# VH-VL binders against q9h9l3: the designs that were tried, part 4

Target 1, 176 residues: q9h9l3
Amino acid sequence: PRKMVAIDCEMVGTGPKGHVSSLARCSIVNYNGDVLYDEYILPPCHIVDYRTRWSGIRKQHMVNATPFKIARGQILKILTGKIVVGHAIHNDFKALQYFHPKSLTRDTSHIPPLNRKADCPENATMSLKHLTKKLLNRDIQVGKSGHSSVEDAQATMELYKLVEVEWEEHLARNPP

## First folded at step 1 (VH-VL)

Design f6 (framework fv_fezakinumab)
Fold by ESMFold2-Fast, scan of step 1:
Structure f6 (fold): chain C 176 residues (1-176), chain A 125 residues (1-125), chain B 111 residues (1-111)
Amino acid sequence: as target 1 above (176 residues)
Amino acid sequence: QVQLVQSGAEVKKPGASVKVSCKASGYTFTDYYMHWVRQAPGQGLEWVGWINPNSGGTFYAQKFRGRVTMTRDTSISTAYMELSRLRSDDTAVYYCARVEYYYGSGDYRWYFDLWGRGTLVTVSS
Amino acid sequence: QAVLTQPPSVSGAPGQRVTISCTGSSSNIGAGYDVHWYQQLPGTAPKLLIYGNSNRPSGVPDRFSGSKSGTSASLAITGLQAEDEADYYCQSYDSSLSGYVFGGGTQLTVL
């Protein structure tokens, strides 16, 4: 059996003016959408901007948060050797301070057939919310209280499944 | 009735492992983190770690990392704590206790509102 | 050793008032984390007595009250009764340890 997971991270702002994106939550789901990991994560640096409208993170979530070093170890153990699906996944890997092999990475923001199915320009970077509404007829990231990274990871896996056969065939003929 | 029911007392030799269970009832198991707290005879309370029953994610106090493993089975609303390479100073009552997972009240979210009755683990030769 | 400091024992006569202190540091109580209190009768599990510095769960008499100031907290018990003989523990959260921390416990004796 093929080992494939989907990941979605929430970041908060650290550093000058909150410009640095630091990991504050990570959700990982398996191929069927079952949750494998979902934890709030305590950044090693002072949080300047919770970015709550998008992240859903508040100071109260930091109380049970796993420190970054420990969380990173747990997450990397899950991701290593697997095909990892995400949306604009380079941001998640950057926040994790992690390199994942390109050959095992699937980014739903850079899959031309997926955009084509959504009647969007093939080379455009479309939001997860837009693609999910258009292709799965489901509203995610509703309201102004922040996103659910579990919901986003599940939607990302389902979007990938729509093009999995076609895209894996493309990658086999055109390795990254 | 909201309660946490723990497994019975265990006697183990140094170097062995012990697995304690905690069965939740009367509430939604995945809405609360499950914590483990121990108390050596005549001593104070010591926090061991927590598990998120929804995800299975865990976090352990530094003292126990590498020796403790927390798991859960959502089909029977039961949490487990396994402690390996037991030492005589691991002799203690081990409690499971819940902490609210969904934070709706700012100042109250990190307290133990419901405790199991404890499982005595005795490590002796 | 315990991260939060409590006196090991306190005593009083029936009807009197006693206060149990809980002293922390800048990484826990001083960082703004709430203090909670537990009562442990001999041979029993701890029971939540005070949460969020000063709130009482249903069923806890108003003879028990909590307060917090700076890096420390206090539990006050008025109108002492023989049934109050127990160990009392304070608990908070420590950001440097990323963990839950307890006081060493205070044995209350009603003389």
Scores: ipSAE 0.000, ipTM 0.540, lowest interface PAE 14.1, mean pLDDT 88

Design f7 (framework fv_fezakinumab)
Fold by ESMFold2-Fast, scan of step 1:
Structure f7 (fold): chain C 176 residues (1-176), chain A 122 residues (1-122), chain B 111 residues (1-111)
Amino acid sequence: as target 1 above (176 residues)
Amino acid sequence: QVQLVQSGAEVKKPGASVKVSCKASGYTFTDYYMHWVRQAPGQGLEWVGWINPYSGDTFYAQKFRGRVTMTRDTSISTAYMELSRLRSDDTAVYYCARSDEYSYGFEYFDLWGRGTLVTVSS
Amino acid sequence: QAVLTQPPSVSGAPGQRVTISCTGSSSNIGAGYDVHWYQQLPGTAPKLLIYGNSNRPSGVPDRFSGSKSGTSASLAITGLQAEDEADYYCQSYDESLSGYVFGGGTQLTVL
């Protein structure tokens, strides 16, 4: 079986009016929730909007941040060949400027059995915060100081583990 | 206007190299991957590879590895494809095309250059 | 040798319906990758006609539709018109090749 990791990224706004989402932090955890990677990442473009309320990124975090090109290389070495779990994971891959095989990608925002367990419509996109509260009875993304990508990655892995057997069987019979 | 403008036709001898350019305009060059696709006369489309203009990362189809090099210059929003050790069966129209999707394997080519005819003759 | 299989030609009369098949395998369409379709008019670059199995870009008439099932996809053209004469290519991704793959192309003739 392929090894599995969960990822969560934080983005800041770059480009005109801060409309471009650029990677500013990435956390990766293993199946047990142990941290494999957690670094602040310096975008190559000028940061227009730190989006601190959501990202938790502040100017001070950029002082010792790993440059994007180097961080990306480190992250891709961890992700390549593994099953990667995330929530709305297309946003993370976009920020990483990375192509990950869809057959090896698990997006907890679009797993019908997971929504069913949460008493939510199967085809609706539910937030990580909602699913974690409903299924794990745990509050994440609390307060106004921004999200913890480590906390989010850990919650995402735990959510996937609730449906892993059922969903992997489904994917084996109905490839993505 | 959103467009990809390619360099003009080239005629090369077997064993030579050719470098085709593709200049993007009307959109942010670094927001989209650039692919290269070729078409031999009267034949179908064949994917060559891609470059991420933001990072400079490249990935090439196995058939072309060792002979193709893709580069870009972000200051002039231009992508390049260089093919070396040319053979007569490399005669084709070479297209640049952008992709609008970052999910691995789900990309489609929504904007194409007009093509550059490369003729390899002895 | 194209990785995806299309009929080399198809023909129809004005107003009729034609379908163009695109047959793959377990490493591409059968693995769940989307199928996209391109129209190539004589002497021009390919133009995106259908993306993500069944979506139309703005400006593409609803006479064109796409579908995907199992290891294959189909492009349907209803109300066939003379200006539909072109080569049509399907495209997907192959995970065993780690690359984008095209069908061999289908020449549509409107009689």
Scores: ipSAE 0.006, ipTM 0.488, lowest interface PAE 14.2, mean pLDDT 88

Design f8 (framework fv_fezakinumab)
Fold by ESMFold2-Fast, scan of step 1:
Order: sequence, then structure tokens, then C-alpha cells
Structure f8 (fold): chain C 176 residues (1-176), chain A 124 residues (1-124), chain B 111 residues (1-111)
Amino acid sequence: as target 1 above (176 residues)
Amino acid sequence: QVQLVQSGAEVKKPGASVKVSCKASGYTFTDYYMHWVRQAPGQGLEWVGWINPYSGDTFYAQKFRGRVTMTRDTSISTAYMELSRLRSDDTAVYYCARGYSGYDEGKYWYFDLWGRGTLVTVSS
Amino acid sequence: QAVLTQPPSVSGAPGQRVTISCTGSSSNIGAGYDVHWYQQLPGTAPKLLIYGNSNRPSGVPDRFSGSKSGTSASLAITGLQAEDEADYYCQSYDESLSGYVFGGGTQLTVL
């Protein structure tokens, strides 16, 4: 049985000049792309910059959003003990104030075989949008209304599935 | 060798506390929840609670809240369950068990590896 | 009392089939949570026998099978052998209790 989920988070700017990234939405999908979690999350500090162009988050989404402390507890219960797939996933874990074991983390921005399939340099960090278009022939993050974390999590899982067998064999031979 | 090794049997008086240990080996201690399940003599299995060894987060069954404390030490891959204000009806074998915290409506929420149990006898 | 209901005992002769039922409610099995089964030989810890309603761990013979329908689940044991004498427990999750729940256990006697 597969103990694997994919995650994508949206952050808003808090702190001085909005330079601190605070969690404001989280989406988690299972291996088949079904949504397990998708909530707007209220940061514990004042939102200086909604970053709407990228996050898709507006003031209206904060009205009934789940408080950070409660949302974090719910999310960590889903992630703990599972293989967690993400793209540039360090940013998501940082926003969650969470450390996930490297042995159970799969970052599609740092999987050399995935870049190789996309005809990209193996050591380059490619965007989720680029890899999804190149390998799945699908456009994500379209329009000016911001990104959908559900769409991004689903794309991330599908990308990982393209290299899953090869990469799991590599990790078994070369543990993190 | 994947196993859970528990501390030895204990005899306690009513009102005392007991602390049972469970040492994991053969797998990554922080990758699985550790559960505690008890079984009174001649009775069935009763879930006590879990600890997430990675975060230290715990959750206890309502019946045990206020009397049970679960902790862990990641440096020695050991989980602990302390039960306080013991009563005669706390006499039971206490098991630690490795649990999955899976998704898909509880498909993976089972216990695949069990310690051999620690008999705790509470008598006056 | 146990949250899931099992018959306290069941018996059969070698080579026969027995079925052990596990009855829940709308807050556990009826809510869609899977049922898992454990075998407990006398004086030993429980051992995982069936997980996810019908899956067998490595080393569990085909004679053991599980099924689930509505608010109930069943464990079937075919070709009974003397070494099958044990207590059998079903387990699920209950959303109203926010906890893991067990059946009361069924003692299997092989005649």
C-alpha cells in the first residue's frame, strides 16, 4: 500500500515590508489526486501583502479561514509518517514550521531523472509550471487570479509518478 | 531485525504511578506513530493513545486523559507511557504498537508491529 | 464495553470454515473506516492478520480472508487447523470518539 501524499501551500507576506512568508492556504492530495485537505488559513500576524498575483488569496478568504495553530495540527496529522511529495517543498515545511524526515520527502524540484526527461540540466531547479507543460502537456498557474494549490499539488503528484519506480530504487540504494 | 522491546513487569499499589518503556529497532523510529494498547486479564484490547515520535505530539483516549502521559527519546528510539493514580482496574498487559497514520479513510490506520507487552499489576 | 460487537466464541472442526462477525455503527465502520483483524495466540501479543478490510500481510495464509459491507465486517477462516485456536479481534476507527476501537474478541476453538 502507498503511504504517499502531495502538498502545496500558498503564502502571504507578513512582517516588515511583507517579507516574511506566512501560510495562508494548504492543499493535500492522495496518490490518485483526490483532495484530502484544502483550507484557507489565517496567519497569527497582520497580513501586509496578500501576494494575490501568485497566491490567489484575497481578504475575503480570510473571513472564515482556519486559525494557523488549528490548521497546522490538522495538516501535520496527515503528513506525519507518510511520503510527502512537493515542489520546492522546503518552503512549504518552513511555512508550516515543520521538519519532515528527508527519507520520506520527495522534492520534484530536485529529482535529476525528472529534469532529464524534460531535457533540462539535471542539477537545475526547474519551475513546476515548466515541468508540467514539458512532461504532462498541461498548463497550470494560468491567468492573473493566482495559483491553485490543489492544481499544483495534483500536478506535483503526477510528475513524481513519472519517475517513482526509478527514484525509489535510487533512494533505496542511496539513502538520504 | 524489526522489533519493539518493552520493560519488565511491574507491581504497584493503588495511587502509585507506573512508567513503561518501548524501545524500537530495525526501522526509522520517527517514521511511524507509536500507540499504546492495554488488555486486562480475560478481557479485550483497549486503545490508550498515540505519540508522534517525530513531533512529540500526543493524543489520548478520553478515558485516560489527566492520568496518562506519553513521551519519547529519539536519541535512543524509545517511547514511554506513564499512567498515574493507579486503580485495581488498571491491572493489564500494556502493549506498545507501531501504527500507520495513513489516508484514504483509515485504510492504513492499523498496528503492524507489537511489543510483547508489560504486565502491570495494581493490588493492595 | 467494546465499541465493535463480535460473538464471544466460535468453534469448528479441522478442515471446516468459520466466520467471525464484527458489527459497528455509523460513526466507525458505517462512516467508511476500514476494518483490520488481529490474531492473538494464548500468552502472546496480537499479530496483524488482515488490514484494509481484505489484505493479507506477508506470511498470512490464503485460508484467512476479510470482507466489509455497510456497518459490519467478517473474517472467514477456511480449512481450519489446530494452530488457528486463538482470540481474534477486529479494529477500526471511530470519528465520534476520535480514537481507535476494537471488538470484544472472539475465541476460536478447533474441535
Scores: ipSAE 0.000, ipTM 0.474, lowest interface PAE 17.5, mean pLDDT 87

Design f9 (framework fv_fezakinumab)
Fold by ESMFold2-Fast, scan of step 1:
Structure f9 (fold): chain C 176 residues (1-176), chain A 123 residues (1-123), chain B 111 residues (1-111)
Amino acid sequence: as target 1 above (176 residues)
Amino acid sequence: QVQLVQSGAEVKKPGASVKVSCKASGYTFTDYYMHWVRQAPGQGLEWVGWINPYSGDTFYAQKFRGRVTMTRDTSISTAYMELSRLRSDDTAVYYCAREYVWGEYRDSYFDLWGRGTLVTVSS
Amino acid sequence: QAVLTQPPSVSGAPGQRVTISCTGSSSNIGAGYDVHWYQQLPGTAPKLLIYGNSNRPSGVPDRFSGSKSGTSASLAITGLQAEDEADYYCQSYDESLSGYVFGGGTQLTVL
C-alpha cells in the first residue's frame, strides 16, 4: 500500500518589502502523527520579514538552519512516491519548487466532504484553524509565538483521516 | 536623479570606531535593501552586510559580527554603518550599494553604488 | 581571500576579444546561484555591467556578454576599446556562508 505523510511549511518574506514567500521551516509527519522531518531552512535570499506572528520563526532559528537546496533534497526524498496531505498545499509545493503528482496529493482545503462535516460551504476554502476547532475540538495556532508547523501537519493528517475512506473511494471513481 | 551620497573620509586610531553614512535620493528609500561592501587599497571587493531600511532588520557577514552595526533613519533616507574596535587591516574604501531583488528570483545584485568613504586606520 | 576565483589580469589590443573567467564551488555558482558582473574604472565606484548571468542593464553595449556553466561563469568583451580598461568583478551568493561573495577581480589592460 502507498504510504501517506502530511506536510506543513512556514515561509518568511523575502524580496521587495518582504512580499515574496520563501521556505524557512518544513515539518513532515507520518500517518500516526510521528515526526519524520522538522528543520529550519535558510532561504538563499535576504529575509525582509520573518512573519513571526504567523511563522513562529525568529532570527535565532536561522543561525544553523539547513540551506535551502540541501533541505529540498532531503524533503523530496521523503515525499517521492507517497500520498502527501497538506492544507493549501500548493503554497508548500511552490516554496519547495517541487511538482508532486495530483493523483498522490490530498489538499484538506479542497475536500468537499470535510467542509460538509464542518457545516461549511463545500466549495469554500476554510482555514486549518477553523476546521481543526470545528471537527477535532482543538485550538491550534494560538498565542504570540506563531504557528508550529509540526502541530499544523499533525492536525492536517487527523483532519484527512476523518474523510479518508469516503474521499479515497471518490478519487478511485473519479480520478484526478 | 537616483544616487547614494556618502560621508567624507575618516582617519582613526586602532581601537576606535567609525560611523559612515549613506544618503539615498531619487527613489523610495524603504523599497530596497542597502548593503555595505569594502575594498582595501589595491584589493578586491568584500561584502560586509545588509540592512532592510523598511524594517530595520540587519544581517552581517560572519567576519564582522560583533564589530559592525547597521542602522537607518527613514526621515532623512540615510543608512549608517558603524565599525568598532578598528584594526589597521580595516583600512578600506567603504561603499553603500542598493540591492535589486527580483520578486520570484532568489538572486540579487547591486544596481546603484555610492562613491565610497575612505577609512584609514593608522597609529 | 576571495571566494570566487578570477585571473588577476587579462590584456588585449583594441578591436580584439577577451574573456574573464569566474570559478566558484558547489555552495555558490555550482548550487545554481546567478553570477553578476561589475566594472570598476580607476578611481570610481563599481558599476553593474551584467546581471543574472547574461542580462545587460540599460546603457551597457552589447559587446559585453556573460555566460554560466556548472561552477563557472565568463564575461566576454568584444571590440575592445581603450575605455574598457578597468577592474572587473564577478559576484554571486554562497549558501554555506549565507552571504554575498565576490571574485578577486581581474584587471583588464588595453594594449
Scores: ipSAE 0.007, ipTM 0.487, lowest interface PAE 12.9, mean pLDDT 87

Design n10 (framework fv_nivolumab)
Fold by ESMFold2-Fast, scan of step 1:
Structure n10 (fold): chain C 176 residues (1-176), chain A 127 residues (1-127), chain B 107 residues (1-107)
Amino acid sequence: as target 1 above (176 residues)
Amino acid sequence: QVQLVESGGGVVQPGRSLRLDCKASGFTFSDYGMHWVRQAPGKGLEWVAVIWYDGSEKYYADSVKGRFTISRDNSKNTLFLQMNSLRAEDTAVYYCAKDVSEYTYYSGDYTYYFDYWGQGTLVTVSS
Amino acid sequence: EIVLTQSPATLSLSPGERATLSCRASQSVSDYLAWYQQKPGQAPRLLIYDASNRATGIPARFSGSGSGTDFTLTISSLEPEDFAVYYCQQYSDWPYTFGQGTKVEIK
């Protein structure tokens, strides 16, 4: 049996008009929701838009932030060989410039049984906030001061645990 | 089938600049990270620089940081190394090398080894 | 940076003999270690990757073993074309580093 972790990242805007999404925070939790990694990350390019309403990132968080090169190495060492759970996880992997094996990736935005439990269409992409409220009776991403990637990673792991047995059986019968 | 062909080497004076090119063929150039590795006469191998598949990330050895710039043009399957402020210690054969990022997809890690190397191009920095 | 130390610096052997080359890392590189062969006037050639996997086209007489900090390249029975310099390389962390090389020469 493989170890399982959940990940959530926050991105800021870099490049012309802040249109490029660059990694600025990453949180990783274990199966029980304990934090394994949580660091602010300094992008190699000038930040033009902190996107604070969504990212929760402000200039003061960059003062002692880990440079992208170093943070990426640390993160990838944690993820390698593990089952990685995330929500719309392709965005996190893109920000990390990383491809995780499909067989070891679990995306809670693309698990039909999870949508079924939430009374949502099986092929719809539902937000983490909606699924967490519907299935765990918990409000996350509250207010306008930005999201907590730790909170999001913990919620994502808890959501996956609701369908883990049936989804792992499905994947064993229908390998990706 | 896979070929990497370096060009641009030659004799230059200290403090001058030189640009090396590496033309790739036989694989999907835009899917792989590319590296420069050098070897001083009679010495061992020294890694110099890497550029990611899409050009977004670049890393350099401390010995060349601030003086050398790696770049690529995926539309032309070409890797470049711009060498400025050259010193006698930069005298070496410079190799273009391809990494194997596809093999790390299964482990989910972008750490690389070099499956193909060019023939090398000699750069001599002398007064 | 991670330092790789190869030993011995030179191995003087005859064709048919077994060659055993060592590579030690200053800190753990897990199994992110490769071995290359270089003949005079030629580019390096990949022999082994991920500590123990033979690259395409590499003869079975070449084998790699080890993990963490201690690695070995073994050539079970030297052929004339095997007399060359051998380098180990780690790709666990930036910057990528090579060992100083072991020369396998004819006795």
Scores: ipSAE 0.000, ipTM 0.458, lowest interface PAE 17.9, mean pLDDT 86

Design n11 (framework fv_nivolumab)
Fold by ESMFold2-Fast, scan of step 1:
Structure n11 (fold): chain C 176 residues (1-176), chain A 122 residues (1-122), chain B 107 residues (1-107)
Amino acid sequence: as target 1 above (176 residues)
Amino acid sequence: QVQLVESGGGVVQPGRSLRLDCKASGFTFSDYGMHWVRQAPGKGLEWVAVIWYDGSEKYYADSVKGRFTISRDNSKNTLFLQMNSLRAEDTAVYYCARAYGGDSEYWYFDYWGQGTLVTVSS
Amino acid sequence: EIVLTQSPATLSLSPGERATLSCRASQSVSDYLAWYQQKPGQAPRLLIYDASNRATGIPARFSGSGSGTDFTLTISSLEPEDFAVYYCQQYSDWPYTFGQGTKVEIK
């Protein structure tokens, strides 16, 4: 519903030898998969490595990108007070330099019932691509041109919906 | 500059456990995914396991699922492979290898350690 | 899982000759294919990544080509140090898989 969103971020390399991961795109979708936010984001530091094969970010995307501080403010307004779904979502929060309450965070890489449905060990960490193929019979992150953060956010929401009732009941009984 | 050094290999009996370590130096370890790849004597390469740069995701070959556990300690620049319930077919040289990039799953292996031999014999 | 088949299993050539090594995938791997060289008693060494990009420090005589299911590694003129085993590897899908290897040996 309207209180739940899914997020996926893309990072580029900044700092010495491109070793620092800096936010360069963020996509947020609602419960039905409709896009609420999708912007290219300009890091405050010089981009050394676009990591294009994975991020999908190219120099052209940075020309009119939203500066990090402004984008961060917009994103946080959308996330605050909502249940936020993501895959390995701590990476997204780190890139945003943001803390989201654990009680309102849902990480599809750490939901035992979801792994169980995929015939994977309950405590194993599985990739978004693997879970989406196994449970939704859909291929994402295909090709050499980088990932679509919209596609990833949409897949993440759909995966969560498969276990939503069971997992929300578990969390209500066992608060994080 | 980049160096990966494996240790912990040895001779062990079937059903027992062994832990392999891989010490990294010359790069920011916490920015890179890491893999274990093995090679049985006189045979080809077999991918074993991967761990993402921050430890958030792990994936295993079917042959080792439930028996092997990959982990890392970024504060110590060290990668681990805990090997339980060892079988004769686990006999191999085990290499640690660095993934290109730190937050991707389209990885090739740009640097490899020299390997550590694990022999499982009865 | 994606199976990679390398051919020939053994390639017997003399220094100065051209070597052509094949790698075929059971399904499309796009350009997510790498080539490695391994000498006896040594760890593998990355030669080619993304099907056609030469890794840092790799001599120009090594080249890669192909996409989808059919890939080729070419060594334009064999040097004595090039006699080794060569492996292809796909990283398009999990589990990552390697070919069985092609041994390039002195005739």
Scores: ipSAE 0.000, ipTM 0.476, lowest interface PAE 13.7, mean pLDDT 87

Design n6 (framework fv_nivolumab)
Fold by ESMFold2-Fast, scan of step 1:
Structure n6 (fold): chain C 176 residues (1-176), chain A 123 residues (1-123), chain B 107 residues (1-107)
Amino acid sequence: as target 1 above (176 residues)
Amino acid sequence: QVQLVESGGGVVQPGRSLRLDCKASGFTFSDYGMHWVRQAPGKGLEWVAVIWYDGSEKYYADSVKGRFTISRDNSKNTLFLQMNSLRAEDTAVYYCARGPEYDILTGYYEDYWGQGTLVTVSS
Amino acid sequence: EIVLTQSPATLSLSPGERATLSCRASQSVSDYLAWYQQKPGQAPRLLIYDASNRATGIPARFSGSGSGTDFTLTISSLEPEDFAVYYCQQYSDWPYTFGQGTKVEIK
């Protein structure tokens, strides 16, 4: 059986006007929500905008952060060959400069049955915070100190588990 | 070792078109943003254009917008500059240049440069 | 567009002397500033990036400083091979722009 993990990344702004999103933290949890990886990651480029309100990243976190090249290698070893669950996961893969097979990718922002359970339009893109509140009765991303990528990864896995049987059957009948 | 070799330069009449090629070797071309920079005889450097690693984004200097098109073929490790409606003021040595390692999206500064190819626009 | 103004246009010095080159930006570029050296008949060579980091293989006599709008390239003791034209470049906003250059020539 293929193992399943959930990922959530935090990005900071680099490049002109802080326009580029660069990886600055990554959290990976297993099916039960246990942490497999959680590291601050040092971008190779100058950080223009820490985006602290959302990322939770501050200059102090960069002092002993794992360099991007090393962190990327560690992360890819965990993801390779597994079903990877995320929310708007394309952004995480872009920040990792990584292609994960579509057949092994599960994006909780694009699963119609999940939206249906939340009483939301099936074709809408709903935030992780909204779906977690509606379906798990849990408040995440609370306050002004930034998001916890561990908390977000755990919530993402729990959301997927609500539709896992139905969605895996759908994918088996309708391969991507 | 990193090598960038420009070709396609020459003498061309005003209003005509010319295409420059840049062959890359010694690195994974598809991981890097690429630039064109030019230098008119006896003058300073002028940034011309950049293309992202996958060809999805392109940016140009105002002096060439609408006339020049930057493109790439990652399967051939080649960067291109299509120059249309050429003017006397486009006369310059054209350099291709690579962005820095791990800044693969836009190539912020130019860490390696080719030898350049001369384009002369004259009647 | 962001305009970079380099000064002086020409710097006449003897080997062993200190060279100080200035680059001023029309608006803040943070530390997104690079310095290049160009010798006659050659392509430019990267010296300094992110205002103060030396590129690989660049001798310790070259140093960069500054942030925002005011930047300096310093050559602590000129060697014969250092007589060249030097350019600053900003990569803070599109389009990327170069200064007009400072020529360091033998007195």
Scores: ipSAE 0.006, ipTM 0.471, lowest interface PAE 13.3, mean pLDDT 87

Design n7 (framework fv_nivolumab)
Fold by ESMFold2-Fast, scan of step 1:
Structure n7 (fold): chain C 176 residues (1-176), chain A 125 residues (1-125), chain B 107 residues (1-107)
Amino acid sequence: as target 1 above (176 residues)
Amino acid sequence: QVQLVESGGGVVQPGRSLRLDCKASGFTFSDYGMHWVRQAPGKGLEWVAVIWYDGSEKYYADSVKGRFTISRDNSKNTLFLQMNSLRAEDTAVYYCAKEGDYVWGSYRYEPFDYWGQGTLVTVSS
Amino acid sequence: EIVLTQSPATLSLSPGERATLSCRASQSVSDYLAWYQQKPGQAPRLLIYDASNRATGIPARFSGSGSGTDFTLTISSLEPEDFAVYYCQQYSDWPYTFGQGTKVEIK
């Protein structure tokens, strides 16, 4: 198997009415949950809505934030050639303006065996918070200060490990 | 079990005021944005108003802006809609609706994952 | 405001048949589109969000597709409890708006 990492991005609202999701933080952990990357990222566009309750991003975090172009280069260097695990990961890749090969992408919001273990319909898209509580007996995304992208990336990797053998065998038989 | 229970509906004359309440249980009320949606008899759904989880932001449909006020009391798990200067066209079943959970790592979330059973407001002379 | 137009207004089918419902937006809503089911005397129930994601507890026979301005809700094989009115809703821009509804009724 290839090297594997898990990613979680936080986005802020830019563009008209704050409806564009722009990268403002990224955390990447390795297979064991060790942090490989965790930086606040300054979008190139004016931030209309910090989405603080969800993102945890405030103006103070932008002071020493890494500019988007530099952060993107650092992040892509880590992701390239690796199996990347995420939850609803297409949104993270969109914010990074990056296409990762589907064959090396694992989205824990779209793995039927994972939902089955959680007693959920196999085709449903379950939240990371729900799956983590049901399968790992752990509460994440608690409080009003926004989410910890490190905690979320770690939880995502642990969730994937629960179905890794079964899902990798499935993918070997049914390549994307 | 998540439950939303509306109250305060009734028959009122045009130009009068009415307050609707929505009592929430089964979830951490202070963590979710809340909405009001209405449905006139025999017609479709119309979004009315939203209030952020902490009460900091509010948005209204043009048809009610300046007349209706959305508010919440997180200590009582209660959402309110103060309806002033009522018109015949405000006649509808009013539903309390809850925002869904944030989709991890993105802006996306389920728009209305739970609804109350509704309360009927009839504005007639 | 963004106007959503649903078609057909009424769909008359038998249990076991496939239902296909359309929703068209007056301008792009990307994939910020949800589908709800409403039965007489009841509140609406969320079926699909972000155009294609099933809400918690929704049976696999319900599926959504589309992006931009054209969206479809498909019920692969109608069960008796699926005869109801279905509404699409956009949450791309304020105010949030709903389609006028499609009634799925027994033949």
Scores: ipSAE 0.005, ipTM 0.488, lowest interface PAE 11.1, mean pLDDT 87

